# Ledger of designs, part 22: VH-VL binders against NAD kinase (nadK)

Target 1, 268 residues: NAD kinase (nadK), of Syntrophomonas wolfei subsp. wolfei (q0aze0)
Amino acid sequence: MKIILVNNRFKENTEKKAQEIAGQLSALNVEVIIDNGLDEPYAGTVDFIMVLGGDGTMLRAARRYGQRAIPVLGVNMGTVGFLSNIEINELAEYLPLILREEYSLEARMMLEVAVFQQQSLLTRVFCLNELLLRSNSPRMLSFALEISGQKLEPYRGDGLIVSTTTGSTAYSLSAGGPIADPQLDAFIVTPVASHIINKRPLVVSPEREISLHLLEEREAIIGIDGQIKMDFGAENRVLIKRAPHPLLMVNLKAKPFFTSIDRSLQRQ

## First folded at step 14 (VH-VL)

Design GG3 (from W1 with heavy chain S56D)
Fold by ESMFold2, look of step 15:
Structure GG3 (fold): chain C 268 residues (1-268), chain A 121 residues (1-121), chain B 113 residues (1-113)
Amino acid sequence: as target 1 above (268 residues)
Amino acid sequence: QVQLQQWGAGLLKPSETLSLTCAVYGGSFSGYYWSWIRQPPGKGLEWIGEIYHEGDTNYNPSLKSRVTISVETSKNQFSLKLSSVTAADTAVYYCAREGFLHWTPYGMDVWGRGTLVTVSS
Amino acid sequence: DIEMTQSPDSLAVSLGERATINCRSSQSVLYRSFNKNYLAWYQQNPGQPPKLLIYWASTRESGVPDRFSGSGSGTDFTLTISSLQAEDVAVYYCQQYYTTPRTFGQGTKVEIK
């Protein structure tokens, strides 16, 4: 059995804990690859991914490995977020179940984001929470949104968020979008400081294709999960679809979403 | 190891349609752009066009009116048709994979052996 | 279209000596957000298809000997063969994949002097 341990070496001794856990797993004849963010993603085949840290570390793991259809377990090492399942002090209790593959999986929709220079692909990246289009100057953006070839009236404002349901409790929420059940597959399209008063958040079928482009020359940014930033100009276009594979989140203990919403949001 | 095998008729008369097929072995068909490139005898390389595994195409503007590239995903194949050929279309035709790594494209990392297509006068 | 211009058109180099090929694009091929140049170098031996040597301007493809290296950024790029071997006699092409159409340089023929 081969496992990737994903950690953030800049936070709360996660690197030391990752080494300790790697030692424990090696004693059980488990091969361990540590991904602390310094190197490119591990390219080989693995059976399981363990994320040591908070939601930000999970977002990086999802971006790096989410399309490989590999179980991903969130292990909390501090402030409880939305994406961890067990706490670090419970890991020893659950290790036997992990090794025997005795757990359920919860699928979480991801976005596939393709950025083009005119008609040429520049990048294709995947994310768990959201794409943000925003102005990179004091001026508002004027931009076009198309949903499955249907052109909406132009947007004017600071930007737009295209979120998964998992991302509904992140930036989308702060911009006025709804909290969505993460078991639901949908896009949530939330305007940011829209000058057009009748532009409301939209909930859109996961089977749709969403495209964005600027209608006038402006400096803009595409943000991915708040962790990747890409320049975006009048010559660019972005296409957003449901990713081919969801993130497969390991569920070892029940963590009721609705009864914990207030506590989880207060700790973000 | 990913390999490309290509085939099609090598002798054509003017005004006929060139038709070539490329099959992908030993690797994933999905997630890549697939290209056709040609090389007239003694000359350089000319990109004809590309197709994404889901069917989206980009064509060289100089050839766009005569070019069709298509996929048959169930067979891991993609094809080139070039209509209304002339002697100027005599070339070795290659299929190739556009490489993709770390969320970005990189050059054409796998090539077919090439097919010489000759257009008689 | 981004035009790719190679220099020289041909060169003759003694075995074991350095060969240097230049490539210039009419527009930048640098994707600034990821700091990657969308430029590749290919080797084409007589009677064979092209073979990828270098991608992202300076990254060597797997299995390519260490004597091949690429450098440059934006619009100006260089392929260097540090110690020419007999099997390196070929035509070399640069190619941009930043925009469509994809475009190649005209080629540089490398021969043993």
Scores: ipSAE 0.691, ipTM 0.868, lowest interface PAE 1.6, mean pLDDT 90
Fold by ESMFold2, fold request of step 17:
Structure GG3 (fold): chain C 268 residues (1-268), chain A 121 residues (1-121), chain B 113 residues (1-113)
Amino acid sequence: as target 1 above (268 residues)
Amino acid sequence: QVQLQQWGAGLLKPSETLSLTCAVYGGSFSGYYWSWIRQPPGKGLEWIGEIYHEGDTNYNPSLKSRVTISVETSKNQFSLKLSSVTAADTAVYYCAREGFLHWTPYGMDVWGRGTLVTVSS
Amino acid sequence: DIEMTQSPDSLAVSLGERATINCRSSQSVLYRSFNKNYLAWYQQNPGQPPKLLIYWASTRESGVPDRFSGSGSGTDFTLTISSLQAEDVAVYYCQQYYTTPRTFGQGTKVEIK
């Protein structure tokens, strides 16, 4: 059995704990690859991904490995959010179940985001929470949204969020979007500080294709899961689709989403 | 390992249509752009165009009015049609995969063996 | 269109000596957001299809000997063969994939002196 152990090199506790856990797993004849964010993603085949840390570390793991259809377990190390399943002090208790593959999987929709310079692909990236289009200056943006070729009336404001249901409790929520059941597949399209009062958040079928482009030259930014930043100008287009594979999140311990919403939001 | 196998008629008369097919083995067809490139004898490389697995195309403007690239996803194949050929279209024609790694393109990492197409008078 | 210009057109180098090929693009091929140059180098042996050597200006493709290296950024790029071998006799092309149409340099023929 080979696993990737994902941590954040800028959190001293997680580096030390990752080494301890790697040692414990090696003693059980489990091969461990540590991904602390310093190197490129591990290219070889693995059976399981263990994420040590909070939602941010999970987002990086999803971006790096989510399209490989590999089970991903979130292990909380102190700041609980929406994406961890067990606590670090429970790991020893659950480790036998992990090794025997005695757990269920919850599929979480991901976004496929393609950014173009005119007709030329610059990047295609995957994310778990959201794409943010925002102004990078005091001036508001004027931009076009198309959904499966249907051109909506132009948007004016600070930007737009295209979120998964998993991302509904992240930036989208702060911008006025609804909380969605993360077991649903949907896009949530949330305007940011719109100057057009009739522009409400939209919930859109995951089968749709969403495109964005600026209608006037302005300095803008595309943000991916709050972790990747890309300059975005009038020569650029972004296309958003449901990713080919969902993130496969490991469920070892029941975590009731609806009864825990208030507690989880207070901790973000 | 990904391999490309190409075929088609190698001898044409002026005004005929060049037709080549490229089949993809040992790897995924989805998620990639697929390209056609040509090389006249003793000369350099000229990009003809590309197609994404879902059918979106980009063509060299110099050839756009005569070129069609298409996909047959059920067979993992893509093809080139070049209409109204002349002697200037005599070249070795290659199919290639546009490589993609770490969320970015990285050039043409897999090539077919090439097909010499001669346009005679 | 981005024009790609190589220098020199041909190059004769003794076995074991360094060969250097330059490539200049008419516009930058740097994607600044990821700090990656969308530039590749290919080797073409006589009678063979091109073979990818270097991508992102400086990253060697798998199986390419370490005597091949790429450098440069933006508009100016260099392919270096640190110790020329007999099998390195070929034509070398640079190519940009930042925009469409994709464009190649005119080629540089490398020969043993």
Scores: ipSAE 0.644, ipTM 0.848, lowest interface PAE 1.9, mean pLDDT 90

## First folded at step 15 (VH-VL)

Design HH19 (from HH3 with heavy chain M55I)
Fold by ESMFold2, fold request of step 17:
Structure HH19 (fold): chain C 268 residues (1-268), chain A 123 residues (1-123), chain B 107 residues (1-107)
Amino acid sequence: as target 1 above (268 residues)
Amino acid sequence: EVQLVESGGGLVKPGGSLRLSCAASGFTFSNAWMSWVRQAPGKGLEWVGRIKSKIDGGTKNYAAPVQGRFTISRDDSKNTLYLQMNSLKTEDTAVYYCTTVPKYDKFLAFDIWGQGTLVTVSS
Amino acid sequence: DVQMTQSPSSLSASVGDRVTITCRASQGISRYLSWYQQRPGKAPNLLIYKASNLESGVPSRFSGSGSGTDFTLTISTLQPEDFATYYCQQSYERPWTFGQGTKVEIK
């Protein structure tokens, strides 16, 4: 059996714990690949992914591995978030379930984001929480939103968030979007500082395609999961779809979403 | 309230077949992992097999004495677990219990049990 | 396969007595051990999971302890409804196996 341990190289206690866990797994004859973010994603066959850290580390794992149908377990190392299932001090006692595949999986929708310059594809990325389009200057943006070829009235404001239901508790929430049950598949489209009063958040079928482009020359940025940024201008267009595969999250302990909302949000 | 009710037990000759049913209520059956456990008269408990929910892949596992002869299945639209028993032997004589296997928090303990249905295999 | 051995196979006790039942696994099973009670003519019910965790609705006079290979079920103050057969069971690896049972009888 081969496992990737994903950690955050900028936190020393996380690196120390990753080495300790790798040693424990190696003693059980488990092959271990450590992904601390410095190298390209591991391309070989892998049976399981353990994410050691908070929601940010999980987002990186999802972008790197989420389309490969590999079970991913979030292991909390200190800060309560939305994407961890067990605590680091419990991991040893749960290893028999992991190694014998005695666990449940929860599918979480991901976004496929394709950015174009005119007609040429510049990049394609996958994300778990959201795409953000925002102004990169003192001036507001004027931009077009199309949903499955249907052109909405122009948007004017600081930007727009296109989120999964998993991402509904991230930036989308701060911008006024609803909290969504992560068991639902949907897009949540949330304006950021809109000057148009009747531009409300939209909940959109996961079967739709969402397209964005600027209507005026302005400096803008696309942000992905709050961790990747790209320049975006009048010559660009972005297309957003449901990703071909969901993230397969491992559940070993029940985590009742609705009763835990206050605790999880108060830690942000 | 949560209930499991087995049915379909009875007398059958060696080499015969029998189908057991377990009707579930009071919980979301389609999300549950389910198991069969049997108890020969005057004897202890013996695990027979487990089926995962369809959503977790529907994986089926069996104890060696029944492998190839027994088949666990489920019908989520009817909240019903089944045990198809073929090529029955006198050693299969037992009370058969339907159980749940919690997929969270309890380390796979059998937490909910039905009342059992008796299968007698004799000539 | 993991074999589970209970001791004693039977015992006699009076209401109010402290009763101790032991269970030994043929290999280390961490805390993947559960205890069940089966009253005469009834189905089993779960008492203890994870070696020491009390199932909901089970009286606090029941307790479990142990890890690895050696486990104990204790009834601190035996009640009339506690005259039953008790089983331990490992869930560490398939096939999941039970001890042979311990019958607790009225003295």
Scores: ipSAE 0.691, ipTM 0.866, lowest interface PAE 1.4, mean pLDDT 91
Fold by ESMFold2, fold request of step 17:
Structure HH19 (fold): chain C 268 residues (1-268), chain A 123 residues (1-123), chain B 107 residues (1-107)
Amino acid sequence: as target 1 above (268 residues)
Amino acid sequence: EVQLVESGGGLVKPGGSLRLSCAASGFTFSNAWMSWVRQAPGKGLEWVGRIKSKIDGGTKNYAAPVQGRFTISRDDSKNTLYLQMNSLKTEDTAVYYCTTVPKYDKFLAFDIWGQGTLVTVSS
Amino acid sequence: DVQMTQSPSSLSASVGDRVTITCRASQGISRYLSWYQQRPGKAPNLLIYKASNLESGVPSRFSGSGSGTDFTLTISTLQPEDFATYYCQQSYERPWTFGQGTKVEIK
């Protein structure tokens, strides 16, 4: 059996703990690959991914490995968020279930984001929470939103968020979007500081394709899960679809989403 | 509230076949992992096999004595678990219990049991 | 396979007695151990999971302890309804196996 341990290299306790866990697993004849974000994602076959850290570390793991249909377990090492399932001090106790594949899976929709310059693909990235289009200057953006060929009236404001239901509790929430059940597949399209008052958040079928482009020359950026930033201008457009594969999250302990919302939001 | 009711037991000759059913109610059957456990008359308990929910991959696992002869299946639209028993042997004579296996928090203990159905394999 | 050995195979006790049943695994099973009660003519019922956790609705006179290879079920004050056969069971690795049972009889 081969496991990737994903950690955050900027947190000293997670790096030390990842090495400790790798040693314990190696003693059980489990091959371990440590991914601290520095090297390219491991390309070989892998049976399981263990994320040591909080929601940010999980977001990186999802971007790197989410399309490979590998079970991913979130192990909390400090701040409880929305994406961890067990605590680090419980890991040894749950290890028999992991090694014998006696666990449940929960599918979480991901976004596929393709950014173009003219007709040429610049980059394609997958994300778990959201894409943000926003102004990179004091001036507002004027931009077009198209949903499966349906052209909405132009937007004017600071930007727009397209999130998954998992991302509904992240930036989308702060911008006025609804909290969504992460078991649903949907896009949530949330304007950021719109000057056009009837531009309300939209909940959109995951089968739709969403397109964005600027209507005026302005400095803008595309943000991905709050962790990747790229410049976006009048020569660019972005296409957003449901990713081909969901993130497969491992559940070893029950985590009722709705009874825990206030605790999880207070910790962000 | 929660209930498991087995049926389909009876007398069958060695080499014969029998299909057991387990009707479930009072919980979301489609999310549950289900198991069969048997007990020969006057003897202890023996695990027979387990089927995961479809959402968890529908994986089936069997004890060695029944591997290749027994097949566990489920019909989520009917809230029913099945055990197809082929090539029956006299040592398969037992009361067969339908059970749930909690997928969270209980380390795979068998938490809910039916009352069982008797299978007798005799010439 | 993990073999589970219970001791004793049977015992006689009076109402009010403290009863202790032991279970030994042939290899370490952490706390992947559960206890079941089976009254005559009835299906088993879960008493204890994770070696020491009481299932909902089980009286507090039942307790479990142990980790690794050695486990104990204790009934602190035996009641008339506790005359039954008790089984331990490991869920550490497949095939999941039971002890041979301990019959608790009225003296």
Scores: ipSAE 0.670, ipTM 0.863, lowest interface PAE 1.6, mean pLDDT 91
Fold by OpenDDE, fold request of step 17:
Structure HH19 (fold): chain C 268 residues (1-268), chain A 123 residues (1-123), chain B 107 residues (1-107)
Amino acid sequence: as target 1 above (268 residues)
Amino acid sequence: EVQLVESGGGLVKPGGSLRLSCAASGFTFSNAWMSWVRQAPGKGLEWVGRIKSKIDGGTKNYAAPVQGRFTISRDDSKNTLYLQMNSLKTEDTAVYYCTTVPKYDKFLAFDIWGQGTLVTVSS
Amino acid sequence: DVQMTQSPSSLSASVGDRVTITCRASQGISRYLSWYQQRPGKAPNLLIYKASNLESGVPSRFSGSGSGTDFTLTISTLQPEDFATYYCQQSYERPWTFGQGTKVEIK
């Protein structure tokens, strides 16, 4: 068995823990690769991915490995989030289930985001939460939203979020998007500070494709999961579709999503 | 009420075949991991095999004594678990129990059991 | 395979007695140990999971303890309905295996 441990090199505790776990796994004749984000994703074949940290680390792991159809376990290390299944202090106890492949899987839809300049592909990324188009100035954007070839009226506002159902509890939520069952596959298109009061979010079939481009010469940015940023201008177009592979999240414990979201919302 | 009801047991000759059924009710069967456990007359319990839910890959695992001869399957539309037994041997004689295997929280304990169905392999 | 050895194979006790059954694994199995009760002519019932967790609906007179290789099932005050055969079971690795059973009989 070969396992990737994904941690955050900027969090010392996750690095130390990764080394510790690596040692333990090695003692069990498990090959371990540690990915702290410093290097390119490991290109070799692996059987399992453990993400040590919070939701941010999971998002990074998903972007790096989500397209490879590998089971991914979120191991929480002291943060509150929605993407971890067990706590770090529980890992040792649940390790037999992992090694014996006695775990459940939950498929989470990911986005495939392609950014173009005219007809040329600039970049393609997979992400678990959302694509954000946002103004890079105090001025509102004017942009075109197209869904499966259907051109909507010009959009004006600070930006737009295209989120998975997993991402519904992330930035989309803060922007007024609906809370979605992560077991449901759908796009959530949430406006960010639209000039239209009470502009409603859209829930869109995962079978559709979403296209965005600016309608005027403005400075904008594309954000991916709140971690990756790139400049976006009038000559660019972004195409969002369902990723060909979902993220396979490992469930070792029951994770009551709706109870968790209630608790989280009550704390805010 | 959660319930498992086994059926299909009976008398069969060595080398023969038999298919057992387990009808599930009272819970979401399609999400459940299921197992077969058998008990020879006057003897202890022996795990036969386990099948995961379809969403979890439907993975099947068997005990060595039945590997290659027995096949576990399921029909989620009918809430039914099956055990196809081929090349039966006298030592396969037992009461066969259908069980649930919680995939969470109980570390794979068998928490729900059927009443069992008797399989007798004899010449 | 992990071998599970119960002790004793049988015991005689009276109503009200404290009964202790032990189970030893041939290797460390952490807390992947369950206890079952089987009354004559009936299917087994889960009593304890994760070595010490009481299954819902099971009387509190039943308790489990242990980790690693040595485990114990205790009935604090034996009741008439507790005369049965008890089995431990490891789920640490496949094949999942049971102890040979302990028959609790009336003295």
Scores: ipSAE 0.891, ipTM 0.954, lowest interface PAE 0.5, mean pLDDT 95

